# Ledger of designs, part 19: VHH binders against Radical S-adenosyl methionine domain-containing protein 1, mitochondrial (RSAD1)

Target 1, 237 residues: Radical S-adenosyl methionine domain-containing protein 1, mitochondrial (RSAD1), of Bos taurus (Bovine) (a5d7b1r34to270)
Amino acid sequence: APGSQRAALYVHWPYCEKRCSYCNFNKYIPRGVDEAALRRCLVIEAQTLLRLSGVRRVESVFFGGGTPSLASPHTVAAVLEAVAQAAHLPADSEVTLEANPTSASGSRLAAFGAAGVNRLSIGLQSLDDTELQLLGRTHSARDALQTLAEAQRLFPGRVSVDLMLGLPAQQVGPWLRQLQGLLRCCDDHVSLYQLSLERGTTLFTQVQQGALPAPDPELAAEMYQEGRAVLREAGFR
Key: E = the ipSAE of ESMFold2; O = the ipSAE of OpenDDE; V2 = 0.75 times the mean of E and O plus 0.25 times the DockQ between their complexes.

## First folded at step 11 (VHH; framework vhh_7n9e_1)

Design U4 (from T1 with K98R S101Y D102E S103G G105T; at its last look DockQ between E and O 0.87; V2 from the best seeds 0.00; counts 0 for: SAP .686 > .668)
Fold by OpenDDE, look of step 11:
Structure U4 (fold): chain B 237 residues (1-237), chain A 121 residues (1-121)
Amino acid sequence: as target 1 above (237 residues)
Amino acid sequence: DVQLVESGGGLVQAGGSLRLSCAASGFTFSDHYMFWGRQAPGKGREWVSGISSSGLITLYASSVKGRFTISRDNAKNTLYLQMNNLKPEDTALYYCARVTYEGSTYRFDYWGQGTQVTVSS
């Protein structure tokens, strides 16, 4: 069937180093992952979809899913090369990679840049170590800020940061201060995500058992509204 | 025999959301690439999104990027299309389509009957 000549491609990396406490997606912790086999699969599937669709121009490529930053830069490069072989991938195309601070050393980020990545989405989630632990994250606030600094150095103006809100026991005041602190060291893009408790997750169980308080939807709403206001005032989208 | 049955369409206001489903039967669903397509009044069929057999690669037409999400559940033999921030120009009959490998090339070989999506301004 005919279709658009312009398209966006999404590449899913199915592995995480550790499952987040709030994540209910079917993700795998790598144990003896045959990355070469996965690379081959991704290359073939990307080319197949592009050729079949008749796409002439790829406007964006997004590496997401689990923790794409765990992929070798070579794998990312191979996929992008495959895309470029099947369709036009202009230099101004947006090529984004999701990165976890735990797996995002400066050298590794630079290697992704060399592979063709030109935008980073940093899964920061929080600048509070207690919250990060609650979320099952393995990086600290310090690690996150260090990663952010490296990302900004390597990809100036092309770094997105994810910040979560509506966590158990989280309060509006401290959260806003956290956001404001983040904005002092970030001038690119900040995305606010409200926590959704999902059945089958560790966090859900902890809340259900009373180990953690249930998130307050009213506080979450307030965080979101005030957070958006702060972002607007600071010139963020 | 191969069957593709779409559902989930309806009338929604601009900015609204719908989730389409495509129930597949009569073949090994997990072995096939799948697509969503649509046909607006007076226009031809066009694909809007595609997904690889594994589900690891997804493709979106520029017109639906950031608004539509394609997914699949191979255990349930079902293809999905989450449509958010719908626009009047999204009004169309939406089809799911199967891709097959014949000879030395991939091609579309089966389409569902479609589900109508109407977005009012």
Scores: ipSAE 0.868, ipTM 0.963, lowest interface PAE 0.4, mean pLDDT 93
Fold by ESMFold2, look of step 11:
Structure U4 (fold): chain B 237 residues (1-237), chain A 121 residues (1-121)
Amino acid sequence: as target 1 above (237 residues)
Amino acid sequence: DVQLVESGGGLVQAGGSLRLSCAASGFTFSDHYMFWGRQAPGKGREWVSGISSSGLITLYASSVKGRFTISRDNAKNTLYLQMNNLKPEDTALYYCARVTYEGSTYRFDYWGQGTQVTVSS
């Protein structure tokens, strides 16, 4: 039953740099990657799925999954060209790429922009280096802020950032300072989300075994309430 | 015998979540693009989401973008639809479809009996 003429397309990049300690979804962490083969697969599958669907207009494309910023900008461009050949991809369509912070220059972000990306989703998770290590992230808070500043310059008003709350041993005061610091250097796209301990993750095991305290639901609720108040007073979301 | 068996439907309040499953048998599941479709009372059938054979590309009708997530487990021959923030207009019979090719043409084969999703206010 074909029917919809308008749709959103999601591209799942299957590779991660490192496995996150809190995510229960297994990702492939390669020793090497045949990106040309993956690029051909993504192009063929995007074109085929669009043809089968009867979609005439793609309103948005989202590059997500593992660590999509590991993809070459050429792969992103090839997929977007394939979409544009298979259906109409309007100039005002949302083309989002999930990116991890880096300590390198912003030249890769600019290249993604040249490839057709016009929105970024930056997986900060935290601006506290201890929390980042606990979450299995490979970047520092300084790297994250540097990437955010460059992203905002390249994609003004089109950068989404997430900040996690309810981590083991997290405290309301220090966390609110993280949020307030973030608001000084980002636009109005900030997401707050609560950690869920998922079975089969490193973080779940550490809490289960007593190496880390269990998240405190009452503190998490307070953090969420106070965080929403801070965002609302600042004119975000 | 090719079979598609949908499950996971039920009654849920608006704003709630459901996870649908489609168990596939009698064919090589990993070779096929798959779709979830639905039929609401008094309306025609519409697809809501599609997924490539590898699972790397997914497609969402505008009405469900950001709320529904299609996925597949090719080792278990199972297709899934995670439905979040459900609305009364999502009330429908939900079914999965297999897509097959012959040369340069294709067809949608074997809509199972479906699983009813009812979203109350």
Scores: ipSAE 0.756, ipTM 0.921, lowest interface PAE 0.6, mean pLDDT 83
ESMFold2 (binder alone), look of step 11: mean pLDDT 85; pTM 0.843

Design U5 (from T1 with K98R D102T S103G G105D; at its last look DockQ between E and O 0.92; V2 from the best seeds 0.84)
Fold by ESMFold2, look of step 11:
Structure U5 (fold): chain B 237 residues (1-237), chain A 121 residues (1-121)
Amino acid sequence: as target 1 above (237 residues)
Amino acid sequence: DVQLVESGGGLVQAGGSLRLSCAASGFTFSDHYMFWGRQAPGKGREWVSGISSSGLITLYASSVKGRFTISRDNAKNTLYLQMNNLKPEDTALYYCARVTSTGSDYRFDYWGQGTQVTVSS
């Protein structure tokens, strides 16, 4: 059945190093991951989906999910080879990998590049160490900035970051200064994401119990609007 | 009996969002690759998104990339399609389709009746 001749493929890496306080989509965090078995599963499933769809050209591949930078570069290469065998994967197709600062050393980033990755999305979420702890992240702001610098050296013009807004006790002024400082270190795209308090997460419980103030939707909307203005003035679109 | 029942369609303004569901019964849902397809009046059927049995691999037609997200909950035997930033061109009957193994290969063997999505300007 004809669908699109062109498509985008997404690969969901199911594991994280640690459960985040705000996310409910991660899976069991196993200590002994059988990555060879997972790699074979990803390869078979990608090829099967592509064959079924009749897609002739894959315009982009995105490695996301939990913490994709925990995957071996060999797994990334195997999936990309499988895609190229099942469909046309042009050399200029966007191949993005989401990276976590604690698992994305410079040598690992270079190996991902050799495997076929040509764009990085660095999961910063915050440049404030208190906010990072609140979010359950294992890296410091300093670690994140070091990873970003190395990523930009290896992937010039092809590194994006995300920054979260609407956290408990967050204020517009300090957050905008955080964003402005980040723009000195970013060269492709900045994603602004509003925190969503989901039931069953640590952060939801802390707000529910009154240990943290509830996020202010009006404040979050102001932060988003002001953040977009800062991005626009700096030439990000 | 195998059943695929779509829901969540309706009338929405351009730029809006809808979430489609496909409730599956009568088979082991987690063993099957699934697709969302659509058919607009006077046009042929087209597939817009597919998902592997594990949910780890998803595929999006270029026309819906970045706007649609396919997902599945294998514990609830349900397939989803989150549709954001809807355009009048997305107006169609949306249906889910099951894939089954026939030895070492795969084929489509069952389709739901569909749910109508209408996007007004």
Scores: ipSAE 0.749, ipTM 0.912, lowest interface PAE 0.6, mean pLDDT 84
Fold by OpenDDE, look of step 11:
Order: sequence, then C-alpha cells, then structure tokens
Structure U5 (fold): chain B 237 residues (1-237), chain A 121 residues (1-121)
Amino acid sequence: as target 1 above (237 residues)
Amino acid sequence: DVQLVESGGGLVQAGGSLRLSCAASGFTFSDHYMFWGRQAPGKGREWVSGISSSGLITLYASSVKGRFTISRDNAKNTLYLQMNNLKPEDTALYYCARVTSTGSDYRFDYWGQGTQVTVSS
C-alpha cells in the first residue's frame, strides 16, 4: 500500500531504573538486560518498518519510553545508522532522546550527541525534592539543574524540559515559583504535564488510603492557566 | 481463517478524538507487524502508522505525527490507534493491515473491512 514519503519514527526503550509512583505503563526494571539482543531487535524492526512502508525520508526519530538515557550510546548509534540505511535521514531531522537526570552525566549526554542525537527531552518533573520523592524519582532538584545546564551546553537551543503540575498537596504559588525559577535557567521548550492518577499505581494507592491528599483539579487548572500565561510572557510555547 | 475487525469510528468535530481498535484472529498476532491505513473519498489507500511485532518501534506518516498513537496488546490480539486533534482531512475509512514475512520479504496480505471516521469542520 502506498504511504507517505515522509515519516516519524519512535523507538521505545522498555526499561527504567525505577518505576515512577504515577506510571502505569508496562516497563521493566532490568536486572541484567541483554542490550546486544535488544539492539539487534530494534535495528531489524526499524529497518523492516521503513522498508515495508516505502518511506524515503525520516523527519524525526524519538527515543522514549522508560529511560532511554539508560541505553548505551552505541545502541542509539546503531539504530540511527539502521534508519539511515533504510531511508534518508537528513542532518536537519529532529533526533530526540528522553533523559532522566539520574542517568544523564555530561559525558554520557555528549556521547549521545556523537551518536546522532540532536535534541534532549529532560524528565525534570519538579524542582522540589519532596515532590520528586513523591513521584518516585531518584534525582534531586540540584541534580536536575545540573543536568539541564549540561544539556544546554551540549545541545544549545535544543533542550525540552518536562514540569509536572497538579500533584497531591501542591499549591499554585509555590508551583509558579518553581516554574519561574526554571525559566531563569532555561531558554528552551518547557512542557507542562498535569498528573493523572491511574489505578494500579503506587500514588493512586497512597491517595486512596489517605496517606496523600487527592489532587485538586481546580488548583491544577489554575496552575495550568497561570503557567501558560507565564510561559507565554517569557516567550515559550 | 485470518480476520481483522475494526471498530471505534464515528463522527467527530475538528479537534476531537477517537480511539480505533482492530481485533485480530486466526493467526499468531504477536508475530506480525501491523499497520493502520486509510482511504479518503476519491483517494487511494495510504498507511498512516505502523508498529513492529514487539511494539518497540512505531512509525507515523508525517501527516499524523504528534496526533496519532499506534499501540498493540498482544495478549488481547488487538491493535489500537489513538487519534487526537482530528482534522477534516483525516476523514476516511480506516483499516488495519497485517504484514506477513517470507524470509527477508515483507508484504501486506490481509486487510480489515474498515471503520468510518468523519471529521466535521
């Protein structure tokens, strides 16, 4: 069947260091990942899809899922090479990799750049250590800012940051201060994500059992609206 | 007897969302790459999204990038297409397609009957 000559490719890394308290996706906590086998699989599947579809140009490649930054740069390079063998992967194609601060040393980020990554999406989530613990994240606000600084140094103008809103007990004022603080050290894209409590998650259970208060949807809405206003004023999308 | 049955289509306003399902039977679903395609009025069939057997690799036509998400549940023998921010130009009969392999050769060999998606302006 005919299809588009241009396409976007998504590569899912199924492993995390730790499951986030709010995440309901099927992810594995590796004890001994055979990365070579996974690499082979990703290479074959990427090429197969591209060849079958008849795609001539890949406009973007996105490495996401669990924690793609846990992948070796060699694995990322192999996948990108496979893509380039199957279709045209122009230099101006967007190649994004999701990274968690915990697994994103400067040297590692640089290695991803050398592998062909040209954009980073940093899973910062919060600049409050209590909130980060609540979300089950293993990095601190300090770690996050350090990672952001390195990312910006290595990928100037091509760093996206994720900030979460609508957390249990979270207030509009403090959250806006977080956002404003983030904007003082970030001049790239900022994405706001509202927390959604999902059944089967640790966070859901904690809220249900009364260990944490239920998120306030009105406060979340206010955060989103005010946050968008702040971003707009600062020239962000 | 290979069967692919699509569902979830309907009439939606521009900016709306739909989630399509494709129920597969008569073969080992987890061994096959799967695609969603569509056929708009007066146009030929075109693929919009593909997914590998493992589900680790997904492919999107540029026209649907950032709006559509393909997924699969191999335990349920079901393929999904989440469609967000729908546009009038997305109006089409949407169908799922199975990919078969013979050695290193891959091809489409089965298509569902399709489900109609209509997006009004």
Scores: ipSAE 0.867, ipTM 0.962, lowest interface PAE 0.4, mean pLDDT 93
ESMFold2 (binder alone), look of step 11: mean pLDDT 84; pTM 0.837

Design U6 (from T1 with S101Y; at its last look DockQ between E and O 0.85; V2 from the best seeds 0.00; counts 0 for: grease 25 > 24.2, SAP .735 > .668)
Fold by OpenDDE, look of step 11:
Structure U6 (fold): chain B 237 residues (1-237), chain A 121 residues (1-121)
Amino acid sequence: as target 1 above (237 residues)
Amino acid sequence: DVQLVESGGGLVQAGGSLRLSCAASGFTFSDHYMFWGRQAPGKGREWVSGISSSGLITLYASSVKGRFTISRDNAKNTLYLQMNNLKPEDTALYYCAKVTYDSSGYRFDYWGQGTQVTVSS
């Protein structure tokens, strides 16, 4: 069947260093991952899909999933090279890699840039250490800000930051202060994500057992509305 | 006997969402690349999204990028298409497609009967 001449490619990295308390995705904690084998698989599958589809131009490549920043830059480079061999990958194509602060040293980020990445999506999630712990993150707010600074230095104007809202016991005022603080050191894109409690997750169990309060949907809604207003005022989409 | 049975289509307003499913049988589902395609009135079939055998690589037509998500459950022999922010131009009969490989290379060898998706303005 005929297909579009232009396409977007998504590459899923299935491994995380640690599972987040709220995440219900099929992610694995690597124990002796054969990255070479995975690299080969990703290369073959990317080329196969592109050739089969007849795509002429790849407009974007997104490395996401678990923690793509745990992948070697060499793996990322190999996949991008494979894409470029199968289809036109222009220099103006958006190549995004999701990164967690814990796994995103300046040297690694630079290496991803050298590999062909031209945009970073930083999984910051919160600037409150208590909230980060609640979410099962291993980085601190300070770590997150350091990572953001390095990312912005290496990828000026091409850094996206994820911020969560609607967490257990989270309040509108403090959350807005977090957002405002983030905007003082962020000048590209901020994505707001409302927490969704999913069955089978640690966070769900904690709420169910009364260890944590249930998120307040009204407060979450207020955060979202006020947050959007703040972003708009600051010139963000 | 290869079978692909689509479901989940319907009438939705612009901006709405649908989730399509494709139940596969008669072949080793986990060994095959899969695609979603569609055929709008007066137009030919076109693929909108593809997924590798492992599910690690997914492909999207530019027209559906950021709105559609393809996934698969190999244990259930099922292919999915989550469609968000639907537009009138997304109106079409949506097909599940199986990919095969032989001496001539990769190709689509089976299509389902399709499920109708209608998006009103």
Scores: ipSAE 0.867, ipTM 0.963, lowest interface PAE 0.4, mean pLDDT 93
Fold by ESMFold2, look of step 11:
Structure U6 (fold): chain B 237 residues (1-237), chain A 121 residues (1-121)
Amino acid sequence: as target 1 above (237 residues)
Amino acid sequence: DVQLVESGGGLVQAGGSLRLSCAASGFTFSDHYMFWGRQAPGKGREWVSGISSSGLITLYASSVKGRFTISRDNAKNTLYLQMNNLKPEDTALYYCAKVTYDSSGYRFDYWGQGTQVTVSS
């Protein structure tokens, strides 16, 4: 009676590729990553948490946090093995990895598949190069589309994406056309989310100093409503 | 003395959100794995989410997966539970718990006083 016999496990990769211009919950580590030490920590902590919980079956594993596609596929494999040793991990459990277009080349995606990943969550953010610059992303719209195509080939029916709305200077019409174009390339799930200006970020400062217009909340609400309608008519959730 | 003080509960309508906090003192918070648990009326206490000492590994009971997010701030000695898309069956007294491992196995060493969450239709 101490808790659930079945659970979902989340693994947080603590490093980002770059500090994003619109959030402040992760920081880039300047001198790099001792990945072997981090791998050992993740393995030990996954095993320990599962043992403490009394969980017998792990139904899903999600690799997220900063930019988990920067992790070695060996780290992913090691964590999945540790989970399987501490609890039952069925062969058909969902194992999801969050990926950025820059760090998710086709050969790396295939290596993650060999390590045990069977679903991708790709942070596209935008398919407009100006918007990507505002967000501080290191990839172009073309890079994002290429990565999406490779991901869908390697993980058919198992690729989700996100798009951001409510960016400075964004307009409903062009954004809806961007979304509709994306739907021709997607085969699972699209998430829409609104930009939130956080104190201490580059984007917040640019808006506060008048270098960029403030996001328009009424416009963002319209974009969300129209975007949800487009997704619903196309059969997405 | 170990103290765990929960806050952030309340009455919300179904589909709503709450953020629970647990202020910890009397032990080295960053050395401990932590859990959120709950107890509904007439039922036993159960955990719903757990987090490793570093915060890098989190665990969710299937009933709360995708709706609840556990987190910690080791600098502030605080544990959090973000609860979204709340349902009437989430109605319970919510506790944070400190876990210790010893020669007889793991032990939920201390539970806080709890904070009430009530979800109405």
Scores: ipSAE 0.753, ipTM 0.914, lowest interface PAE 0.5, mean pLDDT 83
ESMFold2 (binder alone), look of step 11: mean pLDDT 83; pTM 0.816

## First folded at step 12 (VHH; framework vhh_7n9e_1)

Design V1 (from U1 with F108W; at its last look DockQ between E and O 0.68; V2 from the best seeds 0.77)
Fold by ESMFold2, look of step 12:
Order: structure tokens, then C-alpha cells, then sequence
Structure V1 (fold): chain B 237 residues (1-237), chain A 121 residues (1-121)
């Protein structure tokens, strides 16, 4: 039954640095992470899953979940070595790490590159400081752009970003200016994500209590349509 | 007795989504690696996706990468497969399977009866 020759592998880092106001993923900040134990677990589970599946070639590896850039680059290297021992991991396989600007200093990014990462996915969410505060992010828009520029220098052609739309009080014009400014810093991919209000988050509660206006679905649809047009005009697909 | 019960299949148009569930009983679910597989009419079984016992490692056949997401809820003894952007070639009987950590023959340790997914063009 199991016998796929080719597969994609995902590593889900279980911890976040700080809980965002909109995210219901990994809601708690760790007090004391035994990373050596977690590294051993990830290595064993990756090798075991590959062996049981009969996968012979891993075409991509994705380090995601909470805040994977909090992981030691040694953990990333250990998992990639384990994958390469259990299956063929071609030199041109896409190895992606999700990173937040706060935990993704240039020296850490370079260390992840040395560990085997060759693509970054940067969780910007917004380039507006008010929106970042609303989302519970800890970085400024200016510092995020500086981190993005460093990432582009270290991983040319291999940096993707995300940008959130449909936030309370958001307007199409200013949001499109964010997107257009971002395109000068992005050389791989831009993901447009609509805000989803999740129960148990700070943002959901604020909207429910009337402290913030509810997201406007017609406005979000217009932002998406106009954003897609801007991306196509700039040559993104 | 070990039991795996799949549900959530159905008829859907191409481009649509379905979420499959697999309810497990009769064993310690959180100790086991789990697979989703499928079988199209007249074909052998095909492995689709796998997940480690902790859920921290997941693996996807290249044909479903980016479209399917495997997950588990160890507190509810339930395995899931979220299937997005479905295509007619995804039409098959889908089943979950328990595998041993020491199996070397790619043998399914135990599998359910399956749930039918039919994707019309």
C-alpha cells in the first residue's frame, strides 16, 4: 500500500514567541523548552514516518507551525540530516523556514542558511504600525522592511511574504500602497490572506464587544480583487 | 477491538472541498503513526498522507501537496484529512490506517472500510 516515491515533508514547530491577537495557534508562550528533547523527537518521527511510508525522495521540506525561527539552526540541520539519511533529499529540494521579523535577525537567517534552509516565508501580516499593534505583533513596519531586505540579500529570489487584508477600519487605498511598496522588496511570492475572526482571540472579543468595527466582506473582496490586479501587473502569479 | 471508522465523503464538483474524519477506538491512538490512503476503481491502494504520533511531522504524496492537509486530535482519538481544490482524479475510496513504528514491508497494520469521495468534472 504505502510506496509513494516522491513526497513533501512538514515539520510543525510547536511554540510561539508571543500570542498574536488574531491567531488561535499555539496559544501559550513556553516557559522552559527542552529543545534537545524536542530535536530528538522530531528526528525520530521524521525518520520513522519516512520509513513506514516507503517514500524514496523528499522534494521539499517546510519548517512551520508556531514560530519556527525560534528553533536552533542545529535542530533544523539535525532534521534535514535525518531526512537525507532516510530518503533522497536532492540538493535542489526546496527547504523553507517560516520566520517572524522579531526572531529573524540577519545572523540567525545566515545560520539557518548554513543549516540547509534555502527559502524563507516571512510573516509580515502588515506594513502599517497601527495594524501591527492591532494584530499583536512586536515589530515595527520599518524594522520588518529592514529584515526583509536582509533576507532578500541572503536568499535572493527565495523570499516570500504574507500580507493580511480585511482588518477592522482598513481602507483599499492605503492597503494597496502597502502592497505596492512591498513589491519592491519581494522577489518570490506575496500571499494575500483575509482575516478570519477566531473565537478565543483578543481581536474576536474586541469586535464582539463593539470596540472595533466588524470586518466588511465587501471591502475585503474589493481589496483582494485590486490586490490580485496589482500583483498581475507587477508580473507576480 | 481495534476499530477505524471513516466519514465525511460524498459527491463534490471539481475545485470543491471535503473534510474526512477517522474515529479510532480499541487502542492507544496517540502512540500510533497514521496514514490516509485511497483506492480508485480497478486500481491498487495508493498512499496519500501520513502523520507522526505527536502530529509534529506530516508527509504528503506529491500529487496532493498543497491541496490536502492531514491532522489529528489525540484527545478525541480522531484523524482528519482536509481536501481542497479537489480534482476528478481524486475520486476514490478513502481509508485511514494504523501502522506500526517497526513495520518494514509497508504493511497496513489495520484499516477501516473507507468513505467514498467522488469528484465530478
Amino acid sequence: as target 1 above (237 residues)
Amino acid sequence: DVQLVESGGGLVQAGGSLRLSCAASGFTFSDHYMFWGRQAPGKGREWVSGISSSGLITLYASSVKGRFTISRDNAKNTLYLQMNNLKPEDTALYYCARVTSDSSGYRWDYWGQGTQVTVSS
Scores: ipSAE 0.722, ipTM 0.898, lowest interface PAE 0.7, mean pLDDT 82
Fold by OpenDDE, look of step 12:
Structure V1 (fold): chain B 237 residues (1-237), chain A 121 residues (1-121)
Amino acid sequence: as target 1 above (237 residues)
Amino acid sequence: DVQLVESGGGLVQAGGSLRLSCAASGFTFSDHYMFWGRQAPGKGREWVSGISSSGLITLYASSVKGRFTISRDNAKNTLYLQMNNLKPEDTALYYCARVTSDSSGYRWDYWGQGTQVTVSS
């Protein structure tokens, strides 16, 4: 069937180092993952979709899902090569990889760059260690900032950061200060994500059982509103 | 018999959202690549999004990138299209399509009847 000559490709990495307390997505903790098999699958499926669609030009490739930074750079390279074999992948195409601080050493990030990645999306989520623990993250705020610094060194102007808002017991003032602190060391893009309590998650259970307070949607709204204002003031889109 | 039945369409204002569903029957859904396509008034059919059998690879036309999300639930034999930030130019009959594989290769072989999506300005 006819379609667009230009397209964006999304590659889902289904594995996480650890399941976040708030995440209900179909993600798995790697235990004896046959990465070679997964690599083969991703390569074949990427090429197949591209050829079926008749796409001539891939404008962007996004590695996301669980923790794509757990993938070997070789796997990432193989997928990108497969894409380039099936369609035109210009040098100026945006190739983004989601990375968590825990799994993103400098050498590993550099290897992703060598593999063809030219943009990083850092899932730091918070610069507060208590919040990070609440979210089930294994990295600290310090780790996050170190990763961010290294990422920016390797991918200048092409590092996005994810920051979460609306957490249990989270307050607007401290969160804004957190954002402002982040902006002092960030120069590309900041994505604000409001926490959504999902049934079946650890965090949902904790809130339901009274171990944690329910997030306040009004405070979350205020955070988002003021956060966007702060971003605009700082020149962020 | 192979059947694809779309639902979820309707009238929505620009900036709004819709979630389309495609119920599949008569074949092993999980073995097939699937696509969403659309046909706007006076225009030909065009695909907007595709998804691999495993669901690990998804493809988006540039016109819908960042706004549409394709997904599948193999346990429910259902294909989904989440459409956010809809625009008037998204107005079309939306249909799902199956891809089959045989000795001759891959091809599109079945289409649903479609569900109408109308986005007003």
Scores: ipSAE 0.871, ipTM 0.965, lowest interface PAE 0.4, mean pLDDT 93
ESMFold2 (binder alone), look of step 12: mean pLDDT 83; pTM 0.826

Design V2 (from U1 with L56M T58I; at its last look DockQ between E and O 0.82; V2 from the best seeds 0.82)
Fold by OpenDDE, look of step 12:
Structure V2 (fold): chain B 237 residues (1-237), chain A 121 residues (1-121)
Amino acid sequence: as target 1 above (237 residues)
Amino acid sequence: DVQLVESGGGLVQAGGSLRLSCAASGFTFSDHYMFWGRQAPGKGREWVSGISSSGMIILYASSVKGRFTISRDNAKNTLYLQMNNLKPEDTALYYCARVTSDSSGYRFDYWGQGTQVTVSS
């Protein structure tokens, strides 16, 4: 079948440094990962899909999934080169990499840039250390802000951040203050994600057992509404 | 025999969502790249999304990027297409397609009957 001439490519990195307490996706903790083998697979699959589809132009590439920032910059470079060999990858194409603060040193971020990444999506999730611990994250709010600062230095105007809402015991006021604080040091995009309790996750079990209060959907809704208002007021999408 | 059976289509208003499923049988689903395609009235078939065997590489047509999400459950031999923020121009018969590999390379070799998606203004 004929295909579109223009396309977007998504590259899924299947490994996380640590599984988040709320995540039920098929992600793995790296245990002696043969990255060379994985790299080869990604390259072959990317080229296969592109050539089969007849895509002429790739407008965007997104490295997501678990923690793509755990991939070596060499792997990222290899995938992007493979894409460029199979289709036109313009210099102005958006190439985004999801990054976890704990795996994103300045030198590593710079290396991703050298590999062809031109946008970062920072999964900071919260600026509250208690919340971060609740979510099973290994980075602190301080780490997150340091990563954000470095990312912005290297990728000015091309750094987005993810912020979660609707966490157990989370309140609208404190959360809004987090958002407002974040906006003082963010200049591109902020994505708001409402927590969804998924069966089989640590967080679900904790809530079910009464160790944590159930998230309040009304408060979550309020956070989202107020958060969007704050973002709009600040000039964010 | 190889079979691909689509479901989940229907009538929705613009901005609405649908989730399509493609049930595969008669072959080792996990060994094949899969695609979603569509055919709008008076138009030819076009692919909208593709996914590698492993699921690690996904391709979207620019027209559906950010709105459609392709996924697969190899344990259930099922391909999915989550369609959000649907538009009237998305109206089409949606079908899934299998990719096979042989000495000559990769090609499409089987298509489902399709499921109708209609998006009203």
Scores: ipSAE 0.876, ipTM 0.964, lowest interface PAE 0.3, mean pLDDT 93
Fold by ESMFold2, look of step 12:
Structure V2 (fold): chain B 237 residues (1-237), chain A 121 residues (1-121)
Amino acid sequence: as target 1 above (237 residues)
Amino acid sequence: DVQLVESGGGLVQAGGSLRLSCAASGFTFSDHYMFWGRQAPGKGREWVSGISSSGMIILYASSVKGRFTISRDNAKNTLYLQMNNLKPEDTALYYCARVTSDSSGYRFDYWGQGTQVTVSS
């Protein structure tokens, strides 16, 4: 059928490093992961879906889900080889890996590059240590900036980041300074995501119990509008 | 008996969102790869997204990448399609399809009756 010969492939890594205070996803924390078995499963499933679909060309591959930078670079290489054997994977296809600052040392990033990754998406969420602690992140703002700098060196022009807005007690001015600091460390894309308080999370409970102020939707809207203006003035999106 | 029942379609303006569900029964849902397909008026069927039995491998047709998200809940025997930034060309009957495996390989063997999605310009 028309339009079904070209596709994007997404690989959902099933494990997270640690539970986040705001995330309502049922992600696994690694406990005795048999990565060789997981790698074989990923390879078989990729080949099977590609053959079933009749896809002739894979235009992009995205390694996401939990924390895909916890995967061995060997697993990433095996999946990309499986894709290339089952369909055409052009040399200029975007191959993106989501990484977190705690599992993304320079030597690991270089190994992912050697495995075939050519774009990084760094899930940092914030460059403020108080906000990172609130979100249950295990890295500091300094760690995040060091990871971003190394990523830019290894993947020039091919690093994107996520920045969260609408956190409890967040202020527009300081948040915009975070964003402006990111523009010096990111040369591809910056994603702005508003916090959504989901039932069943630690953060929802803290706001419900009055331990944290409720996020202000008017303030979040201002952050988004001002953030978009900053991105536009800098030539992003 | 195998059943696939789609729901969640409707009329929506361009730029809007819909979430489709496909309720599966009569088979072990977690053993099967699943696809969403669609059929626009006067056109043949086309697939838009597929997902492996584990949910770890996902395909998107280039026309829907970045706008549609497939997912599955194996505990609830349900397949989902989140459709964002809908365009008039997305107007179609949307159906889920089951993949079977036997000695001759993998193939599609069951389709739901579909749920209509209409996107006004």
Scores: ipSAE 0.758, ipTM 0.917, lowest interface PAE 0.5, mean pLDDT 84
ESMFold2 (binder alone), look of step 12: mean pLDDT 83; pTM 0.823

